VH-VL binders against o27280. Designs and how they scored, part 73

Target 1, 266 residues: o27280
Amino acid sequence: MDSMNVPEVLEIKRIVEESESVKTFIFSWDFRREVRPGQFVMVWDFRDEKPMSVSLIDPVRSEIGISIRRVGEFTDRVHGLSEGDLLGIRGPYGRGFELMGRDILLVGGGIGMAPLAALADEATARGMRVDALVAARTADELLFLDRLEAAGVNISTCTDDGSCGFKGFAHERLLTLEENHDMAAVCGPEPMMFQVMRILDERDVPAQLSLERYMKCAVGICGQCCLDDTGFRVCAEGPVFWSQELSRVREFGRYRRDPAGRRVPW

## First folded at step 3 (VH-VL)

Design e14 (framework fv_libevitug)
Fold by ESMFold2-Fast, scan of step 3:
Structure e14 (fold): chain C 266 residues (1-266), chain A 122 residues (1-122), chain B 110 residues (1-110)
Amino acid sequence: as target 1 above (266 residues)
Amino acid sequence: QVQLQQSGPGLVKPSQTLSLTCAISGDSVSSDSAAWNWIRQSPSRGLEWLGRTYYTSKWYNDYAVSVKSRITINPDTSKNQFSLQLNSVTPEDTAVYYCARVGRYSSAFDIWGQGTLVTVSS
Amino acid sequence: QSVLTQPPSASGTPGQRVTISCSGSSSNIGSYYVYWYQQLPGTAPKLLIYGNNQRPSGVPDRFSGSKSGTSASLAITGLQAEDEADYYCQSYDSSLSGYVFGGGTKLTVL
């Protein structure tokens, strides 16, 4: 068996409150175990274990950050923790984003900005021009704007209610932005990602999309992480996919599956 | 349909410069959805990526660390081609040299030239 | 001196399933897509699999790819005589900032 698949108990070094519903938990990390943007870790509170994307990768300070949105019992408990408390972390798992060319477009919705914030740091460190479209329902749900600005990222925003930036959805805002990028990376609600992917395909921009909803089984043994038509296991073969791969998946953008495998519409 | 056609000498003397050219048809060397690569193959080293050139708003080059001090890859937009120059060659540089395209699907070498055997010998 | 490790040889009989492994580390296969190439004698390598498990147009369904952790596999079902060739895996390596290849596997059809 793989002994590196055992959780390490780590101290919460710092907590950053990103919004009323999102916190970033920062840990010291030994970079002999490399972490790339787009990968995830399993977070264990000594009762339950859940997958979380890595949102900060800082080898200079020997730190990683994990951003968590408060949505249920597990995340409520984790949000109740303080600096100095302990969490179990194992991983990283999954394939990371690949960077190519000199221009990249990031399109993030809500907590989907978390893995894209880590990617923005790497892309800017490599000298790439980074344009980010940050989308949320309301202005107070826009994440990482200060961090992206500090990194030199060109930022566009949109909110469903018009409280900040363009009033409308990410795909509507994208239609008003520059068309020419070497690649794109997209993470957010699946219906948003589907519509963004269609526009990028029309523009001949290759895109990588992070499909996080199926990451319950990090080892990919259970089969419940499989996608219709392709047999992909997101935890084994994702969570990052090229747009060409997702275009042949019938369930992408249309429905999801519960733990019993039943279809649940978006 | 994209094709790559190589040309250059098959014999180079030790210490001299190896020069090869790859002509592109069916695509533009300045296409912002492609990178243009040189790869070599020898029995002792197997397949080895040497470097690439590509255009977005300006030209960029990346080179493998093993050859970076001796290698230059140059595009020529007027002739729609790109070249390889490898300086100070030794017998260890004897290999079949390929030009290859990386297209929109990152890291896949989807189109290859025919290959040129270069022997470094006196 | 290949960065990715493949067995130097593999063999099978017509109709058999054969698999070819490719092993790497967290800086390459563990973090990036895997690609597979077929090389017939005297020819350039030909792309067989991209993105871990996708086939270009014209590649038969008999060829499939998979990836788990820091390792990948190429599977050939219904092995045919014309499959006798050298097979290479390829990925990207973040520590080298470049593309890396396996040492190649010579497949013999008996």
Scores: ipSAE 0.005, ipTM 0.418, lowest interface PAE 16.3, mean pLDDT 83

Design e15 (framework fv_libevitug)
Fold by ESMFold2-Fast, scan of step 3:
Structure e15 (fold): chain C 266 residues (1-266), chain A 122 residues (1-122), chain B 110 residues (1-110)
Amino acid sequence: as target 1 above (266 residues)
Amino acid sequence: QVQLQQSGPGLVKPSQTLSLTCAISGDSVSSDSAAWNWIRQSPSRGLEWLGRTYYTSKWYNDYAVSVKSRITINPDTSKNQFSLQLNSVTPEDTAVYYCARVPRYSSAFDIWGQGTLVTVSS
Amino acid sequence: QSVLTQPPSASGTPGQRVTISCSGSSSNIGSYYVYWYQQLPGTAPKLLIYGNNQRPSGVPDRFSGSKSGTSASLAITGLQAEDEADYYCQSYDSSLSGYVFGGGTKLTVL
């Protein structure tokens, strides 16, 4: 066994409130364990452990950030914590995004913007042109707009209710954008990602998509992270996949699986 | 309720083309709900998947490597059926042939035709 | 030759538990779901288990499936005379880009 499989107890250095339901927890990090955008960590509150994407990677300050949406008992407890409190962190796990070419399109829905915010930082640091399409139900749920703007990212928004930017869904907004990119990265609800992938495929834009399904990879359970017809284990071979890999997956965008492998419609 | 009904000759001469059809009721051959498959069963090789046809945005065909050079599976949307053509048959192609459905979101053969015994002999 | 390996036969008496194994490799069972089929004499195979361990409507709960690593098992508890049949496992194989079946197990109820 290696040290990545043992939780390290870390002090919460800073908490950033991203929205009413999302907080970013910032920790000092020893970058002898490298972290790449698109990877995730297991967060342990000394009762339960859940996978969370890394949303901030700052080797200069020796910090990582983990953005957590309040959706249930575990995340409610974590949201109740303060600076100075402790959490267990182990990882990172999964493969990160690859960067290619000179310009990149980011398409993020809701909390899916978290791993894309870390990617935006890396892409801008490499001198790439970054365009981001940020989607949410309402203006109040759009994430990381100030951070993306500060990084020099060209931002387009859409909300279901029209309270900010285009009124509609991410794929509908994407159809009104005539930008060409060397690559794209997509993260959000699976039906959104499926629709976006189809449009990018028609435009001949290679895309990487992040699948952040429920995972029990930490306890070594085989098959819980698998996709139909591909055999990919999300925790081992993902969570990031190229669109060509996902185009052959029958269940992608149509149904998902719960921890027991049971089909659950979107 | 989806049903599959097979038709075609039970006797084929060596070197000729084996042709079978599978008629679909209760669903459309062009719906994105399923892929339509051919499977054969012989005492020497057991169950052997031959190939499939399915529609998403366009028609796709996939064939087993062992028969790829001799096989064609074609949908017929007007008759709501799909066919199997296997060229240059030999006695080793003697088998019970089944058509079968795989639902779009599955790798299970959940509905099967009744089967057709095809004997390849002179 | 079959790609997935099953014992050619299995037997039991009414009321017993019988287990039928199915062995593969990382390119099939190690990466993909396993399916099981029951074939009664003179009939087409019938789907018995899908997605490693799920039952279609109408399949009794005494049939169960499991998978670990590159192998899978079908378990039949409370064996009954009507369970006498051939049983086949099936998966997908990435190296062949197609579906693969086991060689079948003839279950005899003594």
Scores: ipSAE 0.006, ipTM 0.405, lowest interface PAE 16.0, mean pLDDT 82

Design e16 (framework fv_libevitug)
Fold by ESMFold2-Fast, scan of step 3:
Structure e16 (fold): chain C 266 residues (1-266), chain A 122 residues (1-122), chain B 110 residues (1-110)
Amino acid sequence: as target 1 above (266 residues)
Amino acid sequence: QVQLQQSGPGLVKPSQTLSLTCAISGDSVSSDSAAWNWIRQSPSRGLEWLGRTYYTSKWYNDYAVSVKSRITINPDTSKNQFSLQLNSVTPEDTAVYYCARVTRYSSAFDIWGQGTLVTVSS
Amino acid sequence: QSVLTQPPSASGTPGQRVTISCSGSSSNIGSYYVYWYQQLPGTAPKLLIYGNNQRPSGVPDRFSGSKSGTSASLAITGLQAEDEADYYCQSYDSSLSGYVFGGGTKLTVL
């Protein structure tokens, strides 16, 4: 009865070091509470609560994984925890990815690969052909390559510094990849997602994009969750949106807002 | 909001080193969302990209093949600026030199400095 | 020496449509976005079009870009005297691992 709105205290079963700055925290999960790729949970360290995307969904082992990048005080504290320590988890929340067709392209930047890794597992389990463009600043920041390879995903990599794969940006690499996919899923920095969406629109490939803004929405700040032209609330109607929905939002990829609500171009 | 301001001598003798500086306001030279570029413009070669410097986990530089043996681009985080050094200049290096910003996601030179005419003559 | 090819000049009268072409290869325009810059006399180039066909804030809708294969075009409709300038295309080149520019087109408004 409404248990998803109360944090459940769970033991950290396993911690996987994904990179110097990213760890995946694995918990036993009762799959009577369904979790889908693209959804997030609220992680509570008994002081602060933050939204985190689910990066592993393993019903065979009855486990979920939550990948967390070290970026501030909360994440620094969580990174200091060990196997056997406790965290509060509530959820899942949000709209997950929808799969259609036979071929899917994943385009992920940095920690945006976390929800896409879970999606890759589901897509391959459904028998879809999965191509993934994994982008990061350096080779050390490319995430989940071993998991994607083990799942049978066709991987292309892209790093700003050329340390792995294509030297350049995700949208530049995407222009050299095969055009024919039934759908795409994209997660990463908003300027990257905007450029990728434009290429996919040109190719007539329907895309779903996951907006990182759900962090503010999950805290209950209504003004920051509302997109300019549509009134969409990212946490309630997202974080996953079809490109057709985002094409109606004037601010997506064109400007952001500072704390005073003023427009700042990308 | 973001502005680039260039400084440096406008006259350099052949075989000497050309040195220019670009001061940044409204953004950080160590911002991981930007790359900082030098571009020159001459009647004989048109617009020519020379190189860039950028920060991710550490500093990186990329240089155009045509100048790679003679060029150094250096960031200075304490002064929020970046510089150009071009060694062994010839009259063919006479050009207007611009610094410019590229964002990580577009390859567009969206902010330009005012330009500095550098004449290479005896 | 420019890597991308533009006509050296173009002209039109006020109200007319003018197009400026930019030709490259599979290693640049064929694989990457095209950008356009306007340069007024005595000033730095200013970004006019990014991502083949997008306008920055403040650029009139009279300016539009397009790309097909290894070539791109800038179109200016309703030509105005203030449009008299040099126009440059730009892309990225994978074989050079760097940015490349067209030779520039001097647009004269008659």
Scores: ipSAE 0.006, ipTM 0.461, lowest interface PAE 13.6, mean pLDDT 83

Design e17 (framework fv_libevitug)
Fold by ESMFold2-Fast, scan of step 3:
Structure e17 (fold): chain C 266 residues (1-266), chain A 122 residues (1-122), chain B 110 residues (1-110)
Amino acid sequence: as target 1 above (266 residues)
Amino acid sequence: QVQLQQSGPGLVKPSQTLSLTCAISGDSVSSDSAAWNWIRQSPSRGLEWLGRTYYTSKWYNDYAVSVKSRITINPDTSKNQFSLQLNSVTPEDTAVYYCARVLKYSSAFDIWGQGTLVTVSS
Amino acid sequence: QSVLTQPPSASGTPGQRVTISCSGSSSNIGSYYVYWYQQLPGTAPKLLIYGNNQRPSGVPDRFSGSKSGTSASLAITGLQAEDEADYYCQSYDSSLSGYVFGGGTKLTVL
């Protein structure tokens, strides 16, 4: 698409405060430029640009939403913006999720629920049954529970500290849940995703996992995005991968890459 | 690579406080993906988990019921280490003490310190 | 005392198969993964099996794990002299909100 690689300056139409550290920024969007759950856009604040997953896709209202967690200077500046302010958006980029079957499981940790919230909307619109396991460190960091409930999603929660739902980790909660799923989609910290993938593999449930590593490589900005033994570039071939693709990646769940591309333990 | 290095006195008199430290390299004590544990091993009880400290919005400590009234596990972010204090020791507390890491998304103790023999005697 | 039950000892001769059992309840092994540790004399325990039946890199395929219901077992085939060690099972217990170990099994290679 001609406009994909040129930032379009868009007005912030609405801001939803999801938590103390997460906001969703909503923009009018021309759906001649198609967007699918699991894809990301580059967000430009006229000083720096960063990749952000699309968390809302609404063709009926002609809107997209981008959920941003406050973690550094760029995201602090963006969180300081108000409705009516402008941001540059280009994309979408990357491989989106594929929906299969009738009953699906979503497993999200923290901000990883952002792309899964968009997927939940699409799945429920297709008449699928959706179970979501929403995990976070604390109750205040659980995201999109109201949206998922409104969509008719069956929600299970877990928090590390026990402040909401199951006390423990996503994989521990998953072990106690029913196995009636045709596929799963998973997004969150890599160690969580690795444990969840193992359980889903044992249950013969095909899983798609979203690796939200360095995504600038998809637009030719850097050469830093690479998976160890397989040579996969997360931004070029991802961020969504099938569990069978990830099972051969030695670094998945063990190592990450620093800005220079060096292996760093989790 | 993550390594754990223990230090502390190996002899403690009955009724006194046992104090050990575990220095971490290759990871952060405040990592939100890890919990830092103390485990002891004695001939009479085998391996016995004593407790853990971990950061999740704030610091949490969990302790085994058998030692809960006497035990404190404290992180020190400036030195990247964590410690064990066990009060009112008795000869039954004689054991090899290990520090160990558990990643929050696993129940496995994947990295262990070298161990410290602590003898409780007068 | 230990929450998970192991036999205190096991023995075999080189080349034989030895199995070490570990039994628990629905609040631990029945719901969670089982892990196994090998402890050689004078050393810290070393992770031998994770996730019921998976081997870390560097662990020979002579070691295997299995789980059925509230029990698990470690099998060692082609027993070798260097396998003489203490073996411990471990799981998580939801009722205790903590980690639990077996009492350990001393394996003697005759």
Scores: ipSAE 0.006, ipTM 0.459, lowest interface PAE 12.2, mean pLDDT 83

Design e18 (framework fv_libevitug)
Fold by ESMFold2-Fast, scan of step 3:
Structure e18 (fold): chain C 266 residues (1-266), chain A 122 residues (1-122), chain B 110 residues (1-110)
Amino acid sequence: as target 1 above (266 residues)
Amino acid sequence: QVQLQQSGPGLVKPSQTLSLTCAISGDSVSSDSAAWNWIRQSPSRGLEWLGRTYYTSKWYNDYAVSVKSRITINPDTSKNQFSLQLNSVTPEDTAVYYCARVLRWSSAFDIWGQGTLVTVSS
Amino acid sequence: QSVLTQPPSASGTPGQRVTISCSGSSSNIGSYYVYWYQQLPGTAPKLLIYGNNQRPSGVPDRFSGSKSGTSASLAITGLQAEDEADYYCQSYDSSLSGYVFGGGTKLTVL
């Protein structure tokens, strides 16, 4: 049956080596189970299960792609697999990105570019103007540049070490780019996302941020992330949040304002 | 089909300035997908990266520590080229000089000019 | 002096396997990808391997790269006469804030 809560054992149809540390695993997918950019799936290697963002959505070929960075034991095992091997997949889960307006800015750091690559495909298909800022520690960790270029995306790059493009961090590069966008979508390391969010807020650009740490919570396996006194869980509505929603999470979940308007711990 | 063509004098006297130009065809010197590099090669020192210039919202230059005080790399958008100026040359600067491209998604020098032998002698 | 260390020469006979090593440190190969270039006599270097082990379009699969820790190697299987050339490794070095090359290996096909 069509239950997204039951893992389906799927054959790895194709593997694309995106970099030394990142591979995209491609599976045949039945699009009666709709998938949107910004959603994730649970990947099961028959020992452990981990959330992974969907990086390719191709209804024409009936395929999805899941991009995985090698960061620990689970991902090392998955990277050792070959075409024809099997993985358990369940989902999709979480809320996806929303598109609005005519112009979108994408800001991706490292593997955070994966869900944004799927979003870029949808935005370009809708005829939107897409600007992408792709950031990484080094040139060899910049992801999906050929795919974005083929889609007609206007690409800017930066690396921490200066090995490709602007030398510096994503928020420093963003300060050199034009300010006129109808919306933005941001995914990457949390410190990068918060710096980028501040700049976009100053420019009055509504931004959506994808928070990886809330992917497990979005499937209901974490109950500790509360939005307010009623017990609403921010994690159940993630992993994608508008910047104004994320501001509320900071106030209600960890910090409050005292009578003078100061931000203080609970 | 991107090509790099080098030009400049092959003989420079000690203490003078070495000047070379690299003309680009099939791409723009101001393309933010590329960085434009100078590399030299000598029997005694092998291949040495000297520096690069590249455009994002403005021009940026990075230079190797060994030449940083003597080197300038300048783009010229009107002629679609970039140049190398190396001041106060010594016989140790005798080398074959190459211009080369690096793309935004790689640290690889994927396109090279033909090379220019520069001899520093009196 | 070269920042990355290669043997100055290597040799083999047609059909054999030859391996060329490239040794660095944690500030270069240990933290960054390795690239390889082939230089035929009288020509500019040509990109042979990028990203440790990837081949550009047009490079035969006889050429392969690998990296372990602070060292990398280029392997050539089924050695042919036209493979006689100089081979250079390259990486980025964070302490120098720039690109670094090996000293080069002259491969002789006997």
Scores: ipSAE 0.007, ipTM 0.462, lowest interface PAE 11.6, mean pLDDT 83

Design e19 (framework fv_libevitug)
Fold by ESMFold2-Fast, scan of step 3:
Structure e19 (fold): chain C 266 residues (1-266), chain A 122 residues (1-122), chain B 110 residues (1-110)
Amino acid sequence: as target 1 above (266 residues)
Amino acid sequence: QVQLQQSGPGLVKPSQTLSLTCAISGDSVSSDSAAWNWIRQSPSRGLEWLGRTYYTSKWYNDYAVSVKSRITINPDTSKNQFSLQLNSVTPEDTAVYYCARVLRFSSAFDIWGQGTLVTVSS
Amino acid sequence: QSVLTQPPSASGTPGQRVTISCSGSSSNIGSYYVYWYQQLPGTAPKLLIYGNNQRPSGVPDRFSGSKSGTSASLAITGLQAEDEADYYCQSYDSSLSGYVFGGGTKLTVL
């Protein structure tokens, strides 16, 4: 689709400060271009273009939101923008989450809660029971708690340092939560997602996991998006994968790629 | 390759403080992917976890309830090491002491030091 | 007294399957991951299984773990002479707010 491959210059309508390092940028959106939770867009600041997950999908207000964590030069520049400033948006790209059953567990780590917040809105709108496990290193890095509460989500938190909720890691907290869910969706640091996937597999809970690290090429032609062992292209066939698909990828949760493309342990 | 090397005296008198150090190579004591632990092993109690220190925006320590009133575990970022101090020792503290790493995402004791036999006797 | 219960000994002959059990309660194995460690004489314990049934790089696939309810087991298939060692299970205990270990099982290869 030609319209998805040309950036549309949009005005920043509203900015929500989610934490000291995360902001959600909200734009008016024409929903004749459908957007689903789990999809991403390319954000262009007229110098560089980076992939960002859609974190808010609001057809009633005709708005989308894109949550951006400050981690480098591009994101620092974007964080310096104000309401009324312009950004280029291209997309959406990728396959979104699939909802099934009546009960869903969301497990999010850090900025990984961004696509899961959009999914929570859709799941609650469909009448599903939504449980969310929100994990971060510290209380200040927990994201979207107020938004999830407003959506009617049952929230559990954990922090590595114990500053909010359960003291420990996401997978340790998950072991103490109710086991009965029809499905799960997971997004966060890849090592965390790997451990969560294993618990959900043992419970026979089908899970979808969102892999954002390989979203370099928006058109899905670039081999850099391929996963080991399976040949799946994250841009074309992801970023959302079922746990059964990821169980065949030896690299998942064990290794990352450095800038030169070499395997490096997490 | 990550390695842990222990040092400290192997004989401590009752009522004194037991002090051991664990030097880290191949990783940083302030790595946010790791927690640094002390574990001891004796014939009467088997393997017993004593506590850990780790860095997530700030330093955090956890201690086993059995030793919490007597134990301190401290990181030293300048020397890339962490230490154990156990106060008011008794003969029941006689054990082989190990330092060990836990990875955040696996929660496993994946790397262990060589062990130090500490005998508490007069 | 160890919090997790293991048999004190186990034995087998080369090529056989040996299973070592580890029993706990709802406050530990029933709620948390199980880990297994191999300790050769005079050495530190070595991680053998993590996350109930995962193997670190370099651990042969003849070692496997499983967990059901408040119990876990380590299975060794195709038993070899070099498997003669002490084996320890480990979990977390919410009532103690800390890690707990089994008493260890001395495996003898006959």
Scores: ipSAE 0.000, ipTM 0.436, lowest interface PAE 14.8, mean pLDDT 83

Design e2 (framework fv_libevitug)
Fold by ESMFold2-Fast, scan of step 3:
Structure e2 (fold): chain C 266 residues (1-266), chain A 122 residues (1-122), chain B 110 residues (1-110)
Amino acid sequence: as target 1 above (266 residues)
Amino acid sequence: QVQLQQSGPGLVKPSQTLSLTCAISGDSVSSDSAAWNWIRQSPSRGLEWLGRTYYTSKWYNDYAVSVKSRITINPDTSKNQFSLQLNSVTPEDTAVYYCARVLRYFSAFDIWGQGTLVTVSS
Amino acid sequence: QSVLTQPPSASGTPGQRVTISCSGSSSNIGSYYVYWYQQLPGTAPKLLIYGNNQRPSGVPDRFSGSKSGTSASLAITGLQAEDEADYYCQSYDSSLSGYVFGGGTKLTVL
């Protein structure tokens, strides 16, 4: 009757509205189960289960946060929940980010800032210098600016439409920023990450990139999260990969896969 | 000058727990700019990283997969030291054990203890 | 076997240049910094090179590091008798989620 792999049912302690389309759900967490920035959990609404990156890791308050963008039926249902309601959580899963050096660059696009916000908290707590480039289509879609500022992060912004900060794309903004970083972490749309990776490679800055591709299974048995050329599975071997690993993946930044596994251009 | 001084038994019987301590001077075990590591050296496996403990907002531990089920690394802020416990030892655990610091500014094992030879035999 | 591959031995005469290689893969040296350590008999390893090619204060400029692709090398110019030691390379490995070392190179000064 008992199942060791059943999701733990947790109460939604707080909900933070990050934007019109993004909410962070905060839960009490027993840190006997370690959680690292870049890892994900499976969120169960008692009907469907989906992978979500951890966006807040607060061992002082014994809390984790999970940021969810409203994009479909599951996320619409979850966004309809209130403080005090219940969700099932299991995990964490996947490889997290590694911190090295003393000066790091974070490059986040849209909801990709979620795992990077957790990383920024850890890096600043370690006394590292953190520069964050936060990119979005419009000013209203820039996420976590208040959290990053409160943590002491040096923030640069860019929007496609110029409504906040630099007018242009993340890689165009990156070309105008200082080159003195020991490491970078990147999360966002794949075309953005590909362009950013190329610039960082030219600067000889080792970069870690988080691929949040669609996954059906968190336990490493998942055909839909495979990458061409290398056979990487995002949930088993990722979601965080080094730039050298991704540079050998022909699909990265050029193609995605639909539910049938067919290549579709970005 | 930061120094690491190791202490613990040099002989452990198979199936018992190996216990070593590393005393820190010139730095704090709860320094948020440092991680405190255990590394061993044996003829059969060479240099092998075992794990680390470090403080940010709370204590964290990371362990090498090969020893994860048997290892515990614990800080002691009152004595400014950290320890290694390795359970269910076998002759394969015979090695020189080192404690070492990783400081974020170097991202390398910049300071090492003197080393302790541990022999696992009946 | 060690995760990173070094030749087990190297030798030279005083004043000569010697080079010690360290070979890895994309999951370690190809993606992460390389570090070098000198170990004199009966002592703990000492940091010699960090960040692929940087020297800590107090390390002579005779020692230099380099990295290309999945390989790294340590070069010693103007070899001296006191350089006789074991040399180890080290990196991080994303597949193992931990630090990895080379097998070590015993340098003999003839």
Scores: ipSAE 0.000, ipTM 0.384, lowest interface PAE 17.9, mean pLDDT 82

